# VH-VL binders against GTPase-activating protein and VPS9 domain-containing protein 1 (GAPVD1): the designs that were tried, part 2

Target 1, 239 residues: GTPase-activating protein and VPS9 domain-containing protein 1 (GAPVD1), of Bos taurus (Bovine) (a5d794r147to385)
Amino acid sequence: SYLLQVLRYLIEFELKESDNPRRLLRRGTCAFSILFKLFSEGLFSAKLFLTATLHEPIMQLLVEDEDHLETDPNKLIERFSPAQQEKLFGEKGSDRFRQKVQEMVDSNEAKLVALVNKFIGYLKQNTYCFPHSLRWIVSQMYKTLSCVDRLEVGEVRAMCTDLLLACFICPAVVNPEQYGIISDAPINEVARFNLMQVGRLLQQLAMTGSEEGDPRTKSSLGKFDKSCVAAFLDVVIGG

## First folded at step 1 (VH-VL)

Design c8 (framework fv_canakinumab)
Fold by ESMFold2-Fast, scan of step 1:
Structure c8 (fold): chain C 239 residues (1-239), chain A 120 residues (1-120), chain B 107 residues (1-107)
Amino acid sequence: as target 1 above (239 residues)
Amino acid sequence: QVQLVESGGGVVQPGRSLRLSCAASGFTFSSYGMNWVRQAPGKGLEWVAIIWYDGSNKYYADSVKGRFTISRDNSKNTLYLQMNGLRAEDTAVYYCARGRWLQFDYFDYWGQGTLVTVSS
Amino acid sequence: EIVLTQSPDFQSVTPKEKVTITCRASQSIGSSLHWYQQKPDQSPKLLIKYASQSFSGVPSRFSGSGSGTDFTLTINSLEAEDAAAYYCHQSSSLPYTFGPGTKVDIK
């Protein structure tokens, strides 16, 4: 494919030549990222893979009518009026108030971890139908960047995981109706927020550095099944 | 599968007491506020009482305040309504209903109800 | 307490017709209004929460609208299984209150 050769060229002459190719990829505004998104969105086998992987867990999320899974204590508190806060958490500034807020945060975090691990499980189950064209691109990224002495193997693997999660899977998680994964199923505000939380955490699973990330999100990363993501990547780059 | 099963209803004379129970299963009971809602035969729905997820806050309809007491045992996944000084006007099917755990605003799941008949 | 009124009290409708049920609050309740369906000899079921948000598993023919004091539940194309009583419920302040209900029957 002409476009596949252009993507390979951009790996060689845009990403490889960058002082920080992973940051450039994650930003999503470089030529490679733009062309990759256009290519993958137009690829029928990619739509089939995303539907096979995401339809079930997304429909389960929509049917469940789940709670708003906010894990930032301040943002969680801000969802409620002062009167509602007093009823839910008690007197503002008290030890009890702080404890009850933390209980809600911890409950939401546990639910979110279970939800993300569910999505990872479906990803593992559906690696067999991963698109050959996308597999080739990821393989080319791995081979080309592995030749760069300044990049550790772990960083190259993280970039390949960024491409798979942040640039391909996560956009479909957040906007499944736009990607044709679900049809005629309304996505309310709470469900959209929860899908965004899932997408954010899946994207964070690709991260190996620490400065840019949310500290609370980082504490949750140890609770996810990272071995399934690693196995998925190995299958993709191994062909 | 969320299930709420009420029990303890029956026929009772005015001035006496009954204790209703609601057994919850299929969800983390301790994370949800719970409500009692009643419906007199052939009439509409009337909200009775709410209890917070941890039992710390309780509120009652004026018609039952001072006579009814809502409580819960999170270790047994059970909601209770202690009804004292029963009156003919308390005759109704009593439903337990789950409130949302962050906001106790809407009732997403209801039990099948238990009939309380107060008659002389 | 906030008083809710519903209209009409009773409506007999031909299958496939559009049904509109109105709920009015005695004071502004924002969007804190919810709709329930109760079929004969069954428990109430949540249909619409926060005026316009469909509960999971509810058919698309049910929709809600409104804010403040005036709210509407619409059944776009009535099916036989929709014969039921419909109740509005406000959660803006305690005590929580329900409307008196609207009974929908098929002709």
Scores: ipSAE 0.000, ipTM 0.404, lowest interface PAE 16.2, mean pLDDT 82

Design c9 (framework fv_canakinumab)
Fold by ESMFold2-Fast, scan of step 1:
Structure c9 (fold): chain C 239 residues (1-239), chain A 119 residues (1-119), chain B 107 residues (1-107)
Amino acid sequence: as target 1 above (239 residues)
Amino acid sequence: QVQLVESGGGVVQPGRSLRLSCAASGFTFSSYGMNWVRQAPGKGLEWVAIIWYDGSNKYYADSVKGRFTISRDNSKNTLYLQMNGLRAEDTAVYYCARDLGYYEGFDYWGQGTLVTVSS
Amino acid sequence: EIVLTQSPDFQSVTPKEKVTITCRASQSIGSSLHWYQQKPDQSPKLLIKYASQSFSGVPSRFSGSGSGTDFTLTINSLEAEDAAAYYCHQYSSWPYTFGPGTKVDIK
């Protein structure tokens, strides 16, 4: 369509010319990002793909009674009163306090990683029905940005993954009711928080390194199946 | 290629001190947590201590808490274990190991350095 | 402290046979368990991470399973080079602990 040609133009003259095209894409406020979102939201095959991919894992999350999957130690602590903190973690500032808080963080992170990998599994199963017009756009981005000397091939692949996850899939994960993926199930505070965590972590999978990863390391190495994300991208740009 | 090389082991008398070093190469040392793990002759593995990538947090096994201190110098790509008040039971091969985080475990280990505490 | 126990302590196995090693935790650790192989006179090497994920370069004959308190390492067709000690390691809580090890010898 006509919009596809405009999107190609914006890749060439907006993203390629930027000093930091990946950050520009992630912010979602550039002309390319805005037009891409409008195009994908109006695409019937995109709605079919999102429903096939996300309906089941989201419904499973909503039906099950799930914990609030907070992974920031300070925010986790602040959810409890001082009396509850002393009961759960012991005396504030003690080694036991730090240990018990870290145990709860680690437990929540394990559950969250399993949940995110579940969403990735459904994504992998449904790559065959990914929209052809979106494949074309991603392929154009890959070809155009791969010609930029300052951008490593890994960074270009990461940007294509950003486009697929941050600009297309993750909005539907966080707001499935707005995309018509679910209809009769209420989304409570805990479920909404967990969906937001899933969306945030899916977006982080596109990064070459993660400052918000495991605090024992500077990057989020091995928390997620990077090979599944790479395979998904390869299917999209290769077909 | 990832390499971890321990040094500083040797024979030492009870009550004395010894400092072990682990020289890292082939990766961005400042991005990874590091561990010390020991193994007494003919026995199994015993975790000793961990230090986070920036040195901000440290944890120890109860058997060494208060006597051993883990530290790192990211500018020199080197991990340290300061061992004070050494006991015969501290006799072991000491390994340094790279920590990829919660889901990855200890992916690369050094060759080990032998510490013998005896008169 | 979380105590890990391994079974069996020792086994001598004919090549091509299936080997099963069990690790049991004194309390639930989710999937926060890693398996290591240590060959004679060598440093330990990571085999299986997070209960069931194979570390890169590890032969497909090695697999892990389990969650909570019961975990299993399986070698589906033992090779001569697999003669080693195998250790489970819990990464769930401080202090981190290793199992006592299982020694596998070739007949």
Scores: ipSAE 0.005, ipTM 0.403, lowest interface PAE 10.3, mean pLDDT 82

Design o1 (framework fv_ontamalimab)
Fold by ESMFold2-Fast, scan of step 1:
Structure o1 (fold): chain C 239 residues (1-239), chain A 124 residues (1-124), chain B 112 residues (1-112)
Amino acid sequence: as target 1 above (239 residues)
Amino acid sequence: QVQLVQSGAEVKKPGASVKVSCKASGYTFTSYGINWVRQAPGQGLEWMGWISAYNGNTNYAQKVQGRVTMTADTSTSTAYMDLRSLRSDDTAVYYCARDEGYYDFWSGYGMDVWGQGTTVTVSS
Amino acid sequence: DIVMTQTPLSLSVTPGQPASISCKSSQSLLHSDGKTYLYWYLQKPGQPPQLLIYEVSNRFSGVPDRFSGSGSGTDFTLKISRVEAEDVGIYYCMQSIQLPYTFGQGTKVEIK
């Protein structure tokens, strides 16, 4: 309870007083962000929620998904030897080469969108067991920042979504072993990369009203169900 | 276990076509390519071409370009090599071999699993 | 095409004696990813080729420690420390850095 009051204080006197509170929150280095991370990591109901939400989709990813879901064409090409490039894409510099690279990028992007939407689906299914203390903090952020005239309602909602996804759920997606979500399953290079891609895209769902972001990752945002994220936030703040 | 099983021996006349199959089991078929390598009697190994089970893309050796078609059926995990306009010098044992994977963690081994071979004899 | 040249082409060995096979490529097999795309295969009589060594010096699963590979750039060696009856066959080096994949001519190893 004392820590909840300190977090509320930091929303009012650190985030609200900032000329760009969303950027400050997303940097993850302010007092509020540091304390929120420590609080949520020590919360047993948060561990239960994360396990109920993430164990199944992460285990499916580790067992079933073998493709390296790179969506940057240049980085995708760099993964292959010259012989592999010729076999997969054809003659370097040809129209066919460009087309085949784009086909693999498009295929990986489609798989990645489906994977992220799967994680969102599990999140939606397990919203009922979201921790009460975290609901309270998100609600306090919404109420406190909604009183700031320079912040649009969309910006405040985006900050609350940042807190739920970027500051709480995504760290557990990328490092499930640290959160006790999985224990005896090794995470190979490809699986770790794919979990990082899921984390990146989940974080990008809160990009409305922001100028920052990775343009290539941002290109996939229109393919996500924005209504599911809005509904999740509304349930969390008690709407 | 990881295994490639090929179709049986074929005897063909010059000008005919042959289609050899290679059925994969024990791994995710679409994560690897399949090479076709042939060996004429008493001779060394000759690379014929490659197909990606991921996207169906192919690359063929210049000597057989225009006469060969490689395909992959992902629903049955089976690769095929169709060689047309057969000549006497196409007489060989034809092997399929699993290529290195698409990503670094799979690509370390090269052609690590081979089929048992299919003898193709071209005689008049 | 990259040309792979093996020496010797034939080798007759007393059991327990060492054997050494050389493989030279017409251009470097080192790729910018740091890997050298050189492999050694053994074809036993009546069988398909089997992988012995991948990336110059790494023994494939199940390959006895009497087999070792070494080399860099264009010059490579396969060594068998103590040849056994089971080692009889034709040994091939192969490159996969560029298409087409190419093999050496093969080295026939026989027991005296």
Scores: ipSAE 0.000, ipTM 0.447, lowest interface PAE 14.2, mean pLDDT 83

Design o10 (framework fv_ontamalimab)
Fold by ESMFold2-Fast, scan of step 1:
Structure o10 (fold): chain C 239 residues (1-239), chain A 121 residues (1-121), chain B 112 residues (1-112)
Amino acid sequence: as target 1 above (239 residues)
Amino acid sequence: QVQLVQSGAEVKKPGASVKVSCKASGYTFTSYGINWVRQAPGQGLEWMGWISAYNGNTNYAQKVQGRVTMTADTSTSTAYMDLRSLRSDDTAVYYCARSLYEWESYYMDVWGQGTTVTVSS
Amino acid sequence: DIVMTQTPLSLSVTPGQPASISCKSSQSLLHSDGKTYLYWYLQKPGQPPQLLIYEVSNRFSGVPDRFSGSGSGTDFTLKISRVEAEDVGIYYCMQSIQLPYTFGQGTKVEIK
């Protein structure tokens, strides 16, 4: 297709020529990112892959009565009124209050880790039906950027992972109704928040040691081995 | 192609230490863990431990706990197994093997050729 | 530690005939994720082990269809429908549901 030729051109003349191609890709506003999104959203085999991969785990999340999986202690506390905080955690500013908050954070983190691993498991199961056109684009990015002496192989692989997760899979996780993955299933506030948490962590798994940010995110990522995501990438590249 | 290449045979005296290397090629080293498995002459396979090349996390078998240190050098894509206070019953072929998904390892799919370690007076 | 017990310890098979190896674990290898963490490896003479079967019944890439795995819970079987000369070696079952990973004692397969 003509669009595939344009995407290849943009990898060579937009991403490769950038002083920071990964930042450019992650911003999502460059011509390559815009056209990749347009192409993937219009690709029927991509919709089939996303549905096969995400429909079941998302429907399970929506049907189950789940907790609000906030892992930031301050945001967790701010969700509750002062009266609710006293009932849940005890006296404000006490050591027991801090301990009770941390217990809830730890519980939510464990649940979120299990949930993210569930999504990764479905991704692994459906790797065989990953779209050939998207596989070709990722392969072209890997080949073209691997020729750049300034870019480490690990950084190039991280960019390919960014493309697969941040630019393709995560948008469908956060907005499954928009991508036609689910139909006639209401998404309440708690479910939407949990889908956003899943999308955030999947996107963070693509960010290999290069981003400063929330120390909590670094701690959470330490619970995940990148091997499953890397195995998915290896199959997509054909390595 | 995906390969694990190990260092050569070693002969050690009781009480000495040995450090075996395992150099990875053909894949992203930091995306997999490395297991160490040994086999005494004429005996079966014994798992010694595992290291994540991603974060350096290790887990060691009880029998070698306190005597073993596993490390991974991402700049050279090389894993190491350092075994101290060697005894005659440490005489074995030592294998490194690649695995997926951290300490829960799905399976070991690629193995090194083995390093013979002989402990004798 | 989970103990893995193989039976028999040795098999002498006429070429083209079937072979069957049993593996029993001291506790269930079924995880709450629905997977059973049981694997089969073959060690040919002078070579490192090679993966044959993962998660009870899945043939690894390149493994001939004459190899099949079955079982559940604590009882597992590896079958070779027709043994060929290249199948000679020692077969090991392994579990990875709990650390340390443990292997069966091995089953030596020889041609008569």
Scores: ipSAE 0.000, ipTM 0.395, lowest interface PAE 17.9, mean pLDDT 81

Design o11 (framework fv_ontamalimab)
Fold by ESMFold2-Fast, scan of step 1:
Structure o11 (fold): chain C 239 residues (1-239), chain A 123 residues (1-123), chain B 112 residues (1-112)
Amino acid sequence: as target 1 above (239 residues)
Amino acid sequence: QVQLVQSGAEVKKPGASVKVSCKASGYTFTSYGINWVRQAPGQGLEWMGWISAYNGNTNYAQKVQGRVTMTADTSTSTAYMDLRSLRSDDTAVYYCARDYYEGSDFYYGMDVWGQGTTVTVSS
Amino acid sequence: DIVMTQTPLSLSVTPGQPASISCKSSQSLLHSDGKTYLYWYLQKPGQPPQLLIYEVSNRFSGVPDRFSGSGSGTDFTLKISRVEAEDVGIYYCMQSIQLPYTFGQGTKVEIK
């Protein structure tokens, strides 16, 4: 496609020449990012892949009557009235309060781990139908940027991960109705929050050799099946 | 339909203990907490404590702290209140009542109540 | 503890006439989430309490429209527009913003 050649050119002359190509990519306002979004959104095989991968786990999430899967202790606490806080957690400032808050965080984290691993399982199951043109673009980014001495291997892999997850898969996880993944199924605030949690964690899981996000959240990443995400990236870049 | 069914009346001597049961039906037991509220003869309502059916967390009123234990059995959807070292002023009708403690629309303090269990402490 | 004070302690009402019960809390029942944790219960003779009004002004399922709640902060009112025989009992306000949950002392409503 003509657009594929333009995207390759922009990797070579926009991203590679930048002093901080990852920051440029993540900001999403460079020519490469704009064209990649236009190309991927207009690609039928991309919609087909996203639907095959995400429809079932998203519908399962929407059907379940789960509460907010909040893992930030302070935000979790703020959801409850003082009476509910004391009932659930005990006296404010006590060791019991911190212990019981952590128990609820752990419970929500366990549910979130199961949910994210479900999404990873569907991703692994449908890797075979990943769009050939998107695979080519990610592969070109990896090859072109890996030749740059100032870029560590981990940073190049992180950029390829940003393209696959932050720029393609996760937007569809967070806004599946906008991407046509689901139709005629309402998404309430709780479900939207939980989809955002899934998207955030998928992005974090795909990072290797990089510091990103809250240390508490990062320590929890060991509970997820990181090998499947890494394997997905390796298949896409042809390694 | 949603209901809470309590065990029968008890007569105890001072110093004894009593264990009242509260069997839930018609809803997901582990999604709600259970409050215990007592009412002495001719008197008003007094909150005794709360238990989460989800994780077993408890919180007890200061007046009974150290003498009460609340438990929940998820396999039978039954909550229990065990009150020890009974005194004559523990004579009351004891109610269990379902409580919302989380969720987007938790706006009920206690919405479904058991029929009550009369506990009489006499010497 | 939050103290809940009800007035009057008792009311004798002719059928069809209105009744009004006041409830005052020692502290504001408004939480930072924008909700006010004030509830009204009715205990009919020989029965457990039943929820009438939640969060100041919302009628619980099955509660007749003759019951209404109003108020804010620390001052709350329960009104019955036309008292019927079925409305006889003791009415309690309750706060659930902090533990322990506390009830007013109760207002006995009876028919003349």
Scores: ipSAE 0.006, ipTM 0.498, lowest interface PAE 9.8, mean pLDDT 84

Design o2 (framework fv_ontamalimab)
Fold by ESMFold2-Fast, scan of step 1:
Structure o2 (fold): chain C 239 residues (1-239), chain A 122 residues (1-122), chain B 112 residues (1-112)
Amino acid sequence: as target 1 above (239 residues)
Amino acid sequence: QVQLVQSGAEVKKPGASVKVSCKASGYTFTSYGINWVRQAPGQGLEWMGWISAYNGNTNYAQKVQGRVTMTADTSTSTAYMDLRSLRSDDTAVYYCARDYEWELPYYGMDVWGQGTTVTVSS
Amino acid sequence: DIVMTQTPLSLSVTPGQPASISCKSSQSLLHSDGKTYLYWYLQKPGQPPQLLIYEVSNRFSGVPDRFSGSGSGTDFTLKISRVEAEDVGIYYCMQSIQLPYTFGQGTKVEIK
């Protein structure tokens, strides 16, 4: 398409020439980011891929009686009234209170790990139907930016994963109704929060090896199946 | 159908103990806590205490602290309230009621058992 | 303990006329999460209490539109726009912001 050639030109003349192309891409206001969003949202094979990959795990999330998967202890505590806190955790400031809060954090983290790995599994099984035009764009980004001496291999790979996850897959995970992945299925506050957690963690898994990643989050990433995300990127880049 | 079904009426002598059961069905038992609320004849509602089916934590009203034990059996989805050293003023209908612990919005006690009449008479 | 005070304790209402019940708490029921932990229950003769209103003003599933809750902080009101025969019973307010959970004394609603 003519638009594919324009996207390639923007990689060459906008992203490559930038002093910080990854920040420019993530900001989402550059010409490449705007055009990529318009192109991918209008692409039938992209919608087909997203539906094939995300419909099942999102519907399972919506129909299961799931917990609110907060893993920040302070935010977890603040969600409950003082009466609920006392019922669930005991007396504020006690060792038992801290222990019970940590048990709930650990339980929520285990459930979140299982949920994210479920999404990764669906991504792996549907890699074969990833859109050829999007694969071409990602491969052009990798080839063009890999020739830049000031950019390390890890940074280029991180930009390609940003494009695949932050700019394409994760928006559909967080807002599946807007992307036509689901219809006539209510998304309550808890389900929305859990979808946002999945999107956040998929993005963070993609950023392994990036210096911009959260150090605290990096220590927890060992619990997830990182190899499948890396393998997905390698298939997209490599052919 | 979400239901809480309680054990039958009890007549006890002062100083005896009573154990009331509350069997849950139609929902995930471990996602909700169970409150116990009593009502003396012609009187209002009085909260007795609460148990988490999730972690077994309990909290008891001061008036019955030391005389009551609440337990939950996750294998049978049944909660129990054991009240000891019964007095005539423990004569009441005892209700179990589930509490929305994990889900938003928080509805409070939305499903109640049918009640168990406990009569303490000499 | 938070004390819940209901007024009046008894109401005799002509069918089709409105009824209003007040509930006052000894402390604010507003939590830092922005929610107010006040509930209304109806106990019909010979039955367990049934949830009518949660978090001040939200009607529970199946509750008729004629029931409405309002209020903030420490002062709350339950209104029945047109009392029907099936509305006979004792109405209780409850707070769940602090343990122990506490109920008002109850308001008996009877048809004249």
Scores: ipSAE 0.000, ipTM 0.477, lowest interface PAE 13.8, mean pLDDT 84

